# Designs tried in a protein design chat: VHH binders against Iron-sulfur cluster assembly SufBD family protein PH0883. Part 26

Target 1, 326 residues: Iron-sulfur cluster assembly SufBD family protein PH0883, of Pyrococcus horikoshii (o58613)
Amino acid sequence: MLLNGEDGSMTIKINHVKEYEALVEIYKKEGLDTSLFGNRIAAIIISGDKIIGLNSVPGVKIRGEEVENGVKADIEIADNVKLPFPIHLCTGYLRSEGYQKVIFNIKIGKNSIVKFTSHCIFPYAKDFSHEALTSIKVGENSWVSYEDEHIHGEGVRMISKTEIELNKNARYTGKFSLTKHRAKELKLEMIANLGERSVLELESKVKAVKDDSVEVREVAYLKGAYSRANLKSTVIAFDEARANVVNEAYGFGDYAKGHVECHEIVKGNADVQTVPLLRVKNDKAELTHEASIGRINEAQLMQLMAKGLTDEEATELIIRGLLGEY
Below, E stands for the ipSAE of ESMFold2; O stands for the ipSAE of OpenDDE; V2 stands for 0.75 times the mean of E and O plus 0.25 times the DockQ between their complexes.

## First folded at step 11 (VHH; framework vhh_gocatamig_d2)

Design t3 (at its last look DockQ between E and O 0.30; V2 from the best seeds 0.00; counts 0 for: pae E 6.8 > 2)
Fold by ESMFold2, look of step 11:
Structure t3 (fold): chain B 326 residues (1-326), chain A 119 residues (1-119)
Amino acid sequence: as target 1 above (326 residues)
Amino acid sequence: EVQLVESGGGLVQPGGSLTLSCAASGFTFSSYALAWYRQAPGKKRELVAGITSGGSTVYMDSVKGRFTISRDNAKNSVYLQMNSLRAEDTAVYYCAKLRFYRGSTYDYWGQGTLVTVSS
């Protein structure tokens, strides 16, 4: 059944059934949540420059437009919407070479609670460039969670720019991780403006190997009184990889409180720079930072491998220990 | 191109000794940990001994006290001294550069060097 829900009615629209089914199979093989393709999940499913699936639910209006080399989507969540299931944003590219540009404009109304689960699915990419531009505006008293999980081939070049605007009492929790698949070339930029009593929590974790090049910039402008931000960036870099991470916090509002954490784990000839930039512009604002540098203890790693663990398993155990994640 | 060439294998009786050598090229040898792996017919490859870039050594339990791994950074070489050999040590031995990628530790496995311990 197809229902067009531009103004809050239910829609279920699937185009290119074979491509859609290929994405679902990739989710199964990679252990991702296939219930996100269920009939109660608001979703936009993109492959290449085509919208191949679109489902709306009451309170969520999704409009997509196919554009040159990609898709532009507007996603609106009404006031007083509290969704029991996440909104699914699936961006696929199932060819080995090419370019894709995706633009998301997301507006959340007042007094709403929503979770986004975003996936970028590029498993066969050998020479592929992806550009993502996301604007997220969160209305007063709303709480947004945004989790971004990726499946990449060996040759992805990705530029992702996200702008976040938090109105009074809004809360945004964001997580980005790219540690199980090759980064190759990654440029990630997140810029957030925080209104009165708003709360921002961002966590980014990236693993760079071989000759990977990673740039991450996360910025919080604490403009409103009593605004709070916590920015955590973790870079794991091996071999000849290069990474540059800048976390910035600017304290403008009365009693604004910001915290920046920069963690790096390095092995081999990797070149990593992690920089917290903190600027207090108000006598009543408080900004703090924490940084750590860990190097892999090769003897511990080899001891675990000599007991039968793979290098991936042993590495993950040691990295979790260095980061204190138990 | 990374090259790791193993040598020194052969037929020995239980209790005997062998020294394996591995000549390395195509990478900055002193910056990487090196390891010896072995694979017996029908078995998975297993790590036997490793040596860190800083010279610290590790061994699987069954070879501790009998095998010694060493490296010579000036000659781009890693060695495995095997003493008190047992039948269970029979395998093809491979030299390896450790790296931490998604996937296997190494994309290339050479021919290795055969060690046969037989009565």
Scores: ipSAE 0.052, ipTM 0.629, lowest interface PAE 6.8, mean pLDDT 84
Fold by OpenDDE, look of step 11:
Structure t3 (fold): chain B 326 residues (1-326), chain A 119 residues (1-119)
Amino acid sequence: as target 1 above (326 residues)
Amino acid sequence: EVQLVESGGGLVQPGGSLTLSCAASGFTFSSYALAWYRQAPGKKRELVAGITSGGSTVYMDSVKGRFTISRDNAKNSVYLQMNSLRAEDTAVYYCAKLRFYRGSTYDYWGQGTLVTVSS
């Protein structure tokens, strides 16, 4: 069943009130912004394979379709739109076991400024697979911010693939965060094509613990002249966790500039690999990278301990600092 | 088996000096951070000085400028030079092998050596 938001409509359509309320409670519990649940903002709320809420606002059209094991949504932002509030993309699952596939097709018009707040909420997941496929097309001169935060239970296997197309003078800032909960199995892929004078900023932060397996791949094709890309990945790995971070930048356009940054911290028996791949096929393009990988600074830990903190407290403080949470 | 044996404690007058030694065995000494802790009667054990595997040193504020921690990897030993001792420095001093772990501190301790600062 296709659910369509009407242009100019501020009415939220809710199919499953109980699930909606449960998600709101989880947001409260997790300290997330509950103001994202209201008819003042464009939103799609998904639980499992059901659309439980959908709201369009002027300039934003959201269409949702329930499909096998998930939901497909088309989001269209008109030209010359400046939204005062973010668009809320909420994907949840309240069961312990299952599979969910979400497909987001996002199209931003020209000369528009929009922010997306995306959440994946799987608080009770023990054996759950989540697949997210996102396509984002950013029109000429548009600015897009996309923040993706995940709340996972103990057993989430997630595959996320995002394709980004930036038109002329388009700007895209993407943030991915999975730091508060266990990653378990995470495959994160973001691929962007940059047009003329477009700007891409990607930042991913991941914490891996126990026997978690994390794969991160961010790719920027700087095809357009004067395009700019900044890819930054931070991974903190503990215990027996494994992480592989590959950030790729390709300089094809005249005077394209790209920067790849990877920072990994290892504690315990974790195994982390980082690969910054830079390739240039244009003598006018420039690519740079910065990478660091290693253990938590023992001196810093000890300094904090000398002030009376426990190892746990000190570690937490340092990690939070590294992740920019303080 | 990890073993840490402290020595050098004793009675000293205020303003005096004392050097503590700790002999370690049962682990790759050079790979681990070492520390001196102290515990006074009725007080919690506190980190006095630490030295990383790389040789960086850390001190409690109250002992900065007075105490010096050092290590000799060839001798598997860690030392604490204590100068300008004060009555408040009176405690049992413990040598510790530190292993930092997320959510836990795994420490090995010696039996301790008593330092008494009294006139």
Scores: ipSAE 0.465, ipTM 0.880, lowest interface PAE 0.8, mean pLDDT 89
ESMFold2 (binder alone), look of step 11: mean pLDDT 82; pTM 0.823

Design u1 (from r4 with V58I; at its last look DockQ between E and O 0.27; V2 from the best seeds 0.00; counts 0 for: pae E 10.1 > 2)
Fold by ESMFold2, look of step 11:
Structure u1 (fold): chain B 326 residues (1-326), chain A 118 residues (1-118)
Amino acid sequence: as target 1 above (326 residues)
Amino acid sequence: EVQLVESGGGLVQPGGSLTLSCAASGFTFSSYALAWYRQAPGKKRELVAGITSGGSTIYMDSVKGRFTISRDNAKNSVYLQMNSLRAEDTAVYYCAALLWDSGRYRYWGQGTLVTVSS
């Protein structure tokens, strides 16, 4: 029996109530926003290959299908929708071993403003493979924000592929963050096609430690006139970690403008390669890049700690300084 | 796993000298900074001296000119020469490795007690 939530806004399968509660407690422990489990939040909550929570709100239709080893979800936002709260996408796996595949097909109508908050929650994973395929199509004049923050155990192998299509005057701002937990093995690919006057802003930040292996590829095809893209990748790598980051921009449209920004901070024997690939295919397009490579100054770190900062505070202050962030 | 073992602590008179040693294992010693911290009763643990992977040294103000940190990468060891000791130097001294692993920026030894009294 499926139980209706307070005021009837979300349905939870009774045989998964404990998994749902476990995810909420993990959010609390990790400092994530638990109000995202509220009854006015459009959401899909996945654990393993099961949908354990599903809520739609006016203007947002979420359909989910349980498939072999995972879930497929279709998320549709109507025209002229301005949501006051984020749409919540929670993908959980609470076992130590296994495989999970998720497929999200997201379509946003015209003249809409929406925010997605996405979390992948794999805190106990020791030998776990995760494959995510996401398609996001943004209608004319719509503004989409998509924030993705992950909680990983020590043994996650992840492949994530996202395709973004921006229609005329559409705007997409995306953030990916995996900095508090082991990346272990990460392959992240994001490919965006930009229509006329559309705007893309992507920011990814990954911390790789121990023997982690990270591959990131972010691509912007600036097809429409006056399209604009900014791709920012930050890699912080310690120990023996390896990272390869490729940011690509292709200028096809008249007056298209693209900027690629790659920052790397290294310590120890870590090996990081960041590669901007810029191709101007229209003499009225402008593509630029910026890159920086910083190494943590151990002497400055220790001097800050000698003045009373914790090692975490001193490290973050030095990283901010190397990235030009104050 | 990372292991740091301190030795060389003891009782010494004011104005005396003492050498602390720390043997390290479980990580690539030459690639990381090492440090000595101390903790007196009722006080927070504080950094005393540090040495980078390249050999540059840092000292807290109150020990500068009296203490010398050094490292021997061939023996995976870091040392603290403590001269002109004062009663205020009385503390448990800890060897620390400054590497980030599993959300930690610092690994600790078990500590060695230094007591400076008449």
Scores: ipSAE 0.005, ipTM 0.445, lowest interface PAE 10.1, mean pLDDT 85
Fold by OpenDDE, look of step 11:
Structure u1 (fold): chain B 326 residues (1-326), chain A 118 residues (1-118)
Amino acid sequence: as target 1 above (326 residues)
Amino acid sequence: EVQLVESGGGLVQPGGSLTLSCAASGFTFSSYALAWYRQAPGKKRELVAGITSGGSTIYMDSVKGRFTISRDNAKNSVYLQMNSLRAEDTAVYYCAALLWDSGRYRYWGQGTLVTVSS
């Protein structure tokens, strides 16, 4: 089944009211912004392998196709578009077991400013696999913000692969966060090609607990002259969790500048490794990195405790601070 | 078996001094932050002084300048030198070993009573 969003006058189409309402309730419970739901917001709402909501707005075309075990969506933003509201990409699953594949092809025109708010919500998942494949092409002089927040149950296996292409003077800020719930198994890959004077900012935050396995790979190919990239990954690993963070930057363009940051906090018996890979094939390019792996600052912890906090409270406060959850 | 054994408590007059000692065994002493807590009758247990595995010291405000915490890893011991003792310092003092990671593992002594009275 193909659902087509048309430019301008289309209202939200809801195929599954119950699922829609359930998702909204989950948003409320989780303290997420429920204003993202409505007919004034460009959006695609997916539950399992069904499109349960779709809305286009002027300058934004969303086409969705239900496919085997998932949904494929094409999102096209026209030239010279400035959206006052974000585009909402909502992927959910309300069952405990299953598999879902989502494919997003996003194309942003020239001279456009758009923000994406993406959610993956699997609150009841015990044995659930989620695969997300995203292609984002950002046109010349366009600015894109993409915020991806995940709410997972206890048993989510997720593979997310995002490919980003930045044209001349394009800007892209991507944020990924999975910090409130268990990661279980997470493979996160983001690969970006940077054109001339393009700017890439990627920030990933992940908390791993128990026997979670987390792999993060961020890659920036700074091909364009004067391109800039900042890659930042923060992973906190607890208990018996495993985390592998590999951030790569390639300086190919004249005066390209890249910076890679990897910050890891280890608690318990967690096993964490970080690999910053910097490669330059241009004597005018510059790449830098900063990496740290360690434990929570014991002095800070005790300082907080001296103020009357329990060790748990102090730990939590420090962790939240590290994750920027204030 | 993990053991923390406090000693040195007793009766002292206001303005007096006392040194508490805690001998630890059964765990990797050098890996833990150590602390002295106290609990007065009817009050909550409170952190008096702490020392990190790296040797940094932390004090509650009311004891700053009067109390000094120190550790000897070779002897698996932590100490609390208490000077200029006040009546309000009267409490049972506990030695504790804190695991830095999450506080999941905390070891406590049985405590030693310090009474400051005229």
Scores: ipSAE 0.250, ipTM 0.771, lowest interface PAE 1.3, mean pLDDT 89
ESMFold2 (binder alone), look of step 11: mean pLDDT 82; pTM 0.827

Design v1 (from r4 with L98W W100Y; at its last look DockQ between E and O 0.30; V2 from the best seeds 0.00; counts 0 for: pae E 9.5 > 2)
Fold by ESMFold2, look of step 11:
Structure v1 (fold): chain B 326 residues (1-326), chain A 118 residues (1-118)
Amino acid sequence: as target 1 above (326 residues)
Amino acid sequence: EVQLVESGGGLVQPGGSLTLSCAASGFTFSSYALAWYRQAPGKKRELVAGITSGGSTVYMDSVKGRFTISRDNAKNSVYLQMNSLRAEDTAVYYCAAWLYDSGRYRYWGQGTLVTVSS
């Protein structure tokens, strides 16, 4: 069964109500925003290779197609649309083993303001491979916010590739977070092309533990005059984890301005490499970077816990202090 | 398999002393920090004292000067010397280790009861 969103209500396949309710319970358990399942929220809800829920709102057209081992979805936002609530993208896999591929093609019209909230929900995975391909095209004068948070089981191998095209005066703010659960094997690539006077802000935060292997590549091509990019990457790595993070900025446009900020927080025998690559291709462009590395002190951690903090609270406090967040 | 076995608990009068011991196995003891926690009925478990792999110590404020944590890497053991015991020290005391294993950063023993009363 193929599903298209209908104005007014979530369409749920009759033989998947239990699976839909299981996803809602996982959101509650993990402290995620359950209002995203509300009737005013445009949404596509995927489990495995099935679309189990789909809803649209005025100005948003969501079309989905179930394909071999996954789902392909087209999401179109009309011109002059200013949404008061986010568009919800839920990608679930509730089995312990398998493979899933998802393809999102997202096109935002002109003069529109929209927020996406995206979750990948793989809590029981022990031997699971996930491939995500996302294309986002942002029309002139539009402002897009995209927040992406992941819940992983112990055995997720994930490849995620996102391409972003920003037209004149477009603004994109993206946040990626995988810090509450195990990364295991993660390859994340985000590539953005910036038109005239467009603005890109990306923030990525990944925690790697055990023997996790993390590769992150974020690239900004500042093609248009007066384009701006700010890329901020934070890697928290414990135990025997390995992480390689590359943030690239290429200054092509007149008066393009890019900034790359890389932060490493390391504990144990973790091996982290963060590399800024800045290429000025126009003598009127300016690219800068900042980097920091901090190691967690065991005695400081213990002292906070002796004052009543849990391990999690003390660790987060030290991390925030090292990142300069107050 | 990681194991932590506490011993040395018992009944003591206020002002008395006890020494708790914790024997560890299943990991490279000298590479990891060790700690003593306690939990009284109806209370949250709290860190009492900790000792890093390098030998640095920390204490909760209410036991500082009365309790001493130490470790013997040759015997894979950590100790808690408790002096000048008070009624509020009554609790189950747990030995803990910080090491990564199967998604866990902290391992617990089964606990040993310390009762401070007349």
Scores: ipSAE 0.011, ipTM 0.519, lowest interface PAE 9.5, mean pLDDT 85
Fold by OpenDDE, look of step 11:
Formats: structure tokens, C-alpha cells, sequence
Structure v1 (fold): chain B 326 residues (1-326), chain A 118 residues (1-118)
């Protein structure tokens, strides 16, 4: 039975209670906010190719469609909406092998303030591919926060493509984090078009270990006058991991300002590359960048060890600090 | 073959001084962080002093101001000068070498006994 979001505060019944409960348990185990599963929260809960939960609230319409190997969802926020709670986008898979494609089309009206909390939960994945395609259109004078956290098993191949369109005076803050678990294979792409006086903030944090392969591409087209963009990527790479971070900013609008920042830490035999691309086609636009590739501070590590921590514990603590998790 | 050989241990009176030496071979000494550990009977092994590949030093709080770690890359050696020795410093002292990379390559000596007793 296809769960279609109903207008208003009507909660659509969960069709797959067992799967739902399992996901909730995983949230608890991982220390995630389980309050996101409340009935007052606009949400779509996806397991594999099934919609297991869907809830719309006033001002928020969520329509879900089960498609081949995944789910398509349309999310529409009305004009003049201020939500007291985030919209919860939960994508999970509880099997070890498979493929899942999710498509999110998000449209935010004018003068609205909304927060998205997105989770991808694949705790048991050994051979699993996840493809996420997201389109976000932010209306005039609207503020959007989008936080995306991933919990992956040992074998997740992920491709995430996000396209963002910011209208006049729109603000968008996007956060992506995959730091608690193995990345394995990750391709992360975020492309944004900035209208007049729009503001874009993107922050990506990724940890790569073993033979992980990570590619991050963040792109800001500052087309609008007085548009502002800040792209920040932090990658920690260990062992034999490979990481390639490409952040691009294009200054086209009058007095557009963009900043690209990339910080990487390398340990072991990791291979890390960062490429900041700045292009200006307007003499009134300004773009800047900052990049660093470094090592774990040996002295700091030793200091922690002198306090009784193991190498692993000390390393972990340092990394968490670098990632701002403390 | 990688070898770490400690020397200089022995019996010393409280308040006395002792210098431990560790001679290393079989690896690129200058690239490694070096440390002295100690293990007393019934206690866990603990890091007493460390020196990074870059020459920065770290000390356990209880030995700060009393112990000094140094390295001589030309001689592939690390030293621990121990002053104002106390009974609680009694332990087997071990020399260790490792790369900053999370201990993938850690080498240990056989240890040298330091006994502080009146």
C-alpha cells in the first residue's frame, strides 16, 4: 500500500512495524535522537524500497512513491512556515546486501524556516549500494538547515548527488557527516546555484579508513548579486584510504563572495588530494580559499599516551577533536 | 633484525641518580618516536617519558622535573636521566620505538631493572 502524505496533521499508519522498531533500536544504539520518530514530526521513513512511515504536518506535504529498488519522495513546504521541529528523512536498510535508490525533491516556499534531519542507516551492510539524489529549491527569504548523518556498515558504496537552488535572500546550511563508521566507497556531490543575496553554507566531514575511497565535490555558482558561499570540507584519511576533495566556487554576480576551505589529516599510507577551484567572471566578485593537509600531531598523541591512553584511544580523541565532536 | 637493548639499570638509594640507555638497530631510528616505559610488580606498564621524532618531549606527571629523556640519532640511542629517585620509581624500564602511525610498528626492548631502596 502506497503511503501518500495527507494534508494536515494526519499520521499515516506504519505498514512495517517490525522494521520501524528495528530502526528505532538502531537509533538508540547509535545515540541518535529517537524523538524524531514522534507523531508531531513531519517525516518519511524508508527501509529498502519500502516506505514504512510517512507523516505530514501543517505546512508540510510529503508524498512518497515506492519505485524500482527504492523510493521517490516529494516534499513541499508552504509559504510563511516556521516549523518547531525538524523534518525527519530516514533511510535505512537492515540487510547485508542490496541496492537502494532514494530520490528527494524538496521545495520550500517563501518566507519559511525549516530544518531537515536526514539519516542513512545501514548498520549491517557488507555489500550494499546506496544512491541518493536530492533536489532542493529554496524560496525567497527562506532559511533551510539540512543535516545529513550516516551510519554505515563495513561495505557501503554510496553516491549522493544534491542540487540546490537558492532564490533571492534564501539561506541554506548543509551538513554532511560520515565519521563514526567506515566510508568504504563514497562519492559526495553538492552543487548549488545562488540567487541574489542568497547565502550558502556547506560543511562536510568524512573519515576514511583501510582501503576506503572518498570523493567529495562541492560547487557553488554565485550567480546572484551579493550572494555568499562558504564551502568547508574536512577529511581524515587513515591506512590505505584514498580521498579526493574538489571544492569549486564561481563568482559571477556583482559583489558575490565565496570562500572554499579544505582541511585534511593523513595517517599511514593514505593518499589525499584537495583541489580548490576558484573562477571569477566579474570584477566585483571575490573568492578566497584555504587548504591544509597535515598529520596527527605526534607530540599531542604522546601527551595523551602519557596520561594513560592507548595509541588508539589517543588517536581517536585527537580525531574527534579535529572533527569538532567534543 | 630490529633490536632495542636497554642498559644502566641497577640498585640506587633514594635521592640518587641513574641514567638509562637504549641502543637501537634494524630500523630508521630518526623516523621513530621513542619512549621509556616502566612496569612495577602488580602494576600496568606506563609511559614515563617520550620524545617525538621531532624532538619534543613528554613526561609523566610524577617524573616531571626529575627525569629527562633525550635521543642521539647518530648513535641510534635514547637516554633517560633519572634524578631524585624515589622508592616508587622501582620498576622494570623498557625502551620503545614507534611511528606516529597508531603503533603499527612498535618495538620493545627486554627491559632493565631499576631498584630504588635504602
Amino acid sequence: as target 1 above (326 residues)
Amino acid sequence: EVQLVESGGGLVQPGGSLTLSCAASGFTFSSYALAWYRQAPGKKRELVAGITSGGSTVYMDSVKGRFTISRDNAKNSVYLQMNSLRAEDTAVYYCAAWLYDSGRYRYWGQGTLVTVSS
Scores: ipSAE 0.355, ipTM 0.819, lowest interface PAE 1.1, mean pLDDT 89
ESMFold2 (binder alone), look of step 11: mean pLDDT 83; pTM 0.833

Design v2 (from r4 with L98F; at its last look DockQ between E and O 0.21; V2 from the best seeds 0.00; counts 0 for: pae E 8.9 > 2, placed apart)
Fold by ESMFold2, look of step 11:
Structure v2 (fold): chain B 326 residues (1-326), chain A 118 residues (1-118)
Amino acid sequence: as target 1 above (326 residues)
Amino acid sequence: EVQLVESGGGLVQPGGSLTLSCAASGFTFSSYALAWYRQAPGKKRELVAGITSGGSTVYMDSVKGRFTISRDNAKNSVYLQMNSLRAEDTAVYYCAAFLWDSGRYRYWGQGTLVTVSS
């Protein structure tokens, strides 16, 4: 069944109200922003293979299609649109086992400013596979922010592939975060093509624990003159976790500038491998990298806790110190 | 999944000794730091002693020289030897393991009561 929002209203089918309310309750419990369920927010709310909420606003057209094991969604933002609220993308799976595939095709017109807030909500998953394919095309002079935060149960296997295309003077700022919950098995791939004077900023932060396996690949093709890319990956790995991070930048355009930052924080027997791949294809392009590896000092951690900090506060303080953050 | 079970608490005279034990399961014991905390009635829970995965130890000032924390990785156990006990040591003692698991940095046992009284 195909569902569209009309006249900026949120559409909820009666036989899905219980799942919708369950998602809102999870947001409350996890401290996520529940105002994103308001009727002025363009949104698509997915649970399993069903669209349980759909809302469009002027300048934003969302079309969703329920398909086998998931949902396809087309999201189009018109030219000259500056939204006061984020567009909400919620992908939920509230059962313990199964498979879900989500396909997002996002097109932003010219001279537009929009923010996406995306959540993947899989709190009860014990044996669940999630596949996400996202295509984002940003029109000339537009600025897009995209924040993605995940709530996972103990048994999520996730493959996420995102392709980003930036037209002249476009700007994209993306943040991915999976630090509060078990990664278990994560494969994340982001590939971006940058046009003239476009700007890309990507920040990914992943915590791997127990026997988690994490693979991250982020690629920037700096095709246009004066294009700029900043890729920052942070991996926090504890226990017996394994992580492999590859950040690639290719400098093709005149005066293209790319920077890759890879930060690893390790505790226990975790194994983290980070590989920067920088290819300069134009003698006027400049690509740089920065990498750091820190190991948490257990004695320092305990000394902080002896002073009254909680374990979370002490760990966060040490991590911030290792990352050079103030 | 993660389990910490304390034992060895009881009533002891001032100046006496007591050994607390904590049996752990559900995680790779040798890879993590362990600690003993205590909480007296009406007081905040406080760290008593900690031991790193590599065997380094930390003690609160008031127990230094009287208490000894140790670990036995073969038995998945951590111990607190408490000597020269004082009335102020009366508290529920908790075993803790420092894991970064699902947004939690510390797992607790159920606690074992130590009473130091004449």
Scores: ipSAE 0.012, ipTM 0.469, lowest interface PAE 8.9, mean pLDDT 85
Fold by OpenDDE, look of step 11:
Structure v2 (fold): chain B 326 residues (1-326), chain A 118 residues (1-118)
Amino acid sequence: as target 1 above (326 residues)
Amino acid sequence: EVQLVESGGGLVQPGGSLTLSCAASGFTFSSYALAWYRQAPGKKRELVAGITSGGSTVYMDSVKGRFTISRDNAKNSVYLQMNSLRAEDTAVYYCAAFLWDSGRYRYWGQGTLVTVSS
C-alpha cells in the first residue's frame, strides 16, 4: 500500500510513535540534528520494513511503499524549487538482527536546488543486513547535495548502490561517511552518468577496524561535453581490516574533465588496495588521479603523547584530523 | 622473553647530570619506538622523551634543551642524557617500547629511581 505524502501544510504522519521517539533519542545521543524531524521538513522515516513517518512539502512529493523486508520510496521534486531545508531520509533499525532493503527513486526537476540529509541508523545491530538501492535523476540546471551518514552497531553488513544521472548543467555533490562506528562489511557503489556541462563531486570517508571488509567503487561516466567529475575517497583501515577502493573515470565527452583521488591510512595488519581506473575515448577529454597509502606518523603520535595524551587518544586525534572532522 | 632493563639512576645534586640506559631483549628492537617515562610520587606517569623507529625525537616541554634521548639499535639500547637536573625531575624513570604500526605491543621496564637533591 502506497502512502502518499500530502502536498503543502500537512504535518508528519507517524504510524509508530515509539519507534519514532527511539530514533529521535538516538539522534540526540549521537549528536545528530534533531531539527530534521520538524514538521516543516520533507521527510521519510523508516524503521525496519515500516514507514513510521512521511511528510511532503510544497514542491516535494514523497510516496512510500512498504515491501517485503523493506520500503520503497519515490521522491519527486518539481521544477523551479528551492528548498530552505533539507529533505530528510531516515532509515533505522532498532533490533539486533534482521534484514532491511530500502529503495529510493529520486527525481529532481529542472532549475531546482535541493539538499538531502540521509541517515542509516542501526545502533544495536549484531547481525543485520542492510541493502540500499538509490536512483537519482537530476534535471537540467538543478543542484543537488546528498549527504549520507551512517551509524552502525557491531554487526552491520551493508550494500549500497547508487545510480546518478545528471542532465545538462546539473550539479551533484554526494558525501558518504562511516567513520564513527564499525563498518563490519561495507560495499559501497556509486555510478554516475554526466551530461553536458554537468558537475559531479563524490566524497566518501570510511573507517575500517578489526576484521572489517570495505569495498568502495565510485564511477563517473563523463559522457557530456564539458562535464566535470571529482571523486574522492578516504579510507582508514586498522587491525585486520580489508579495504578495496576502486574509483573509475571515463572521459567520453568533449573537454570532459575528471579527477580521481584516493587516500588510505593503514595501521596494524590491515590490507588495503586502491585502484584508479582512467579511460579516455576522446582526445579532448582529460582525466587525472592521485592516490596515496600511508601510515600514521609515529612522530606525531609521540608528540601528542608528550603532551599528555594516551596512544589511543593521540591516534584518534590524528585520525579525526585526517578525516577533516576537526 | 621480552625484557627492558633500566640502569643509571641514583642520587644527584641540582644542576648535575645523569645518563640513563635501557637494555632491551626479546623483540625486534629496531622496529619499535622507544620512550622514557617518569613517575613522581603522587603524580601520573608522563612521557619525558621519545624516539621513533626512524630516529625522530620528541621531548616534554619541561625537559627540552636539558634531556637528550638516543638509541643504539646494534646494542638494543636506549639512553637518556639528563643535564641541568632539577628537584622536580625526581622520579622513577621507565623505559618503554612501542610498536606504532600495530598499536598492540607495549613493553615496560621496571624503572630506575632518579633523585635530585642537595
Scores: ipSAE 0.470, ipTM 0.873, lowest interface PAE 0.8, mean pLDDT 90
ESMFold2 (binder alone), look of step 11: mean pLDDT 84; pTM 0.842

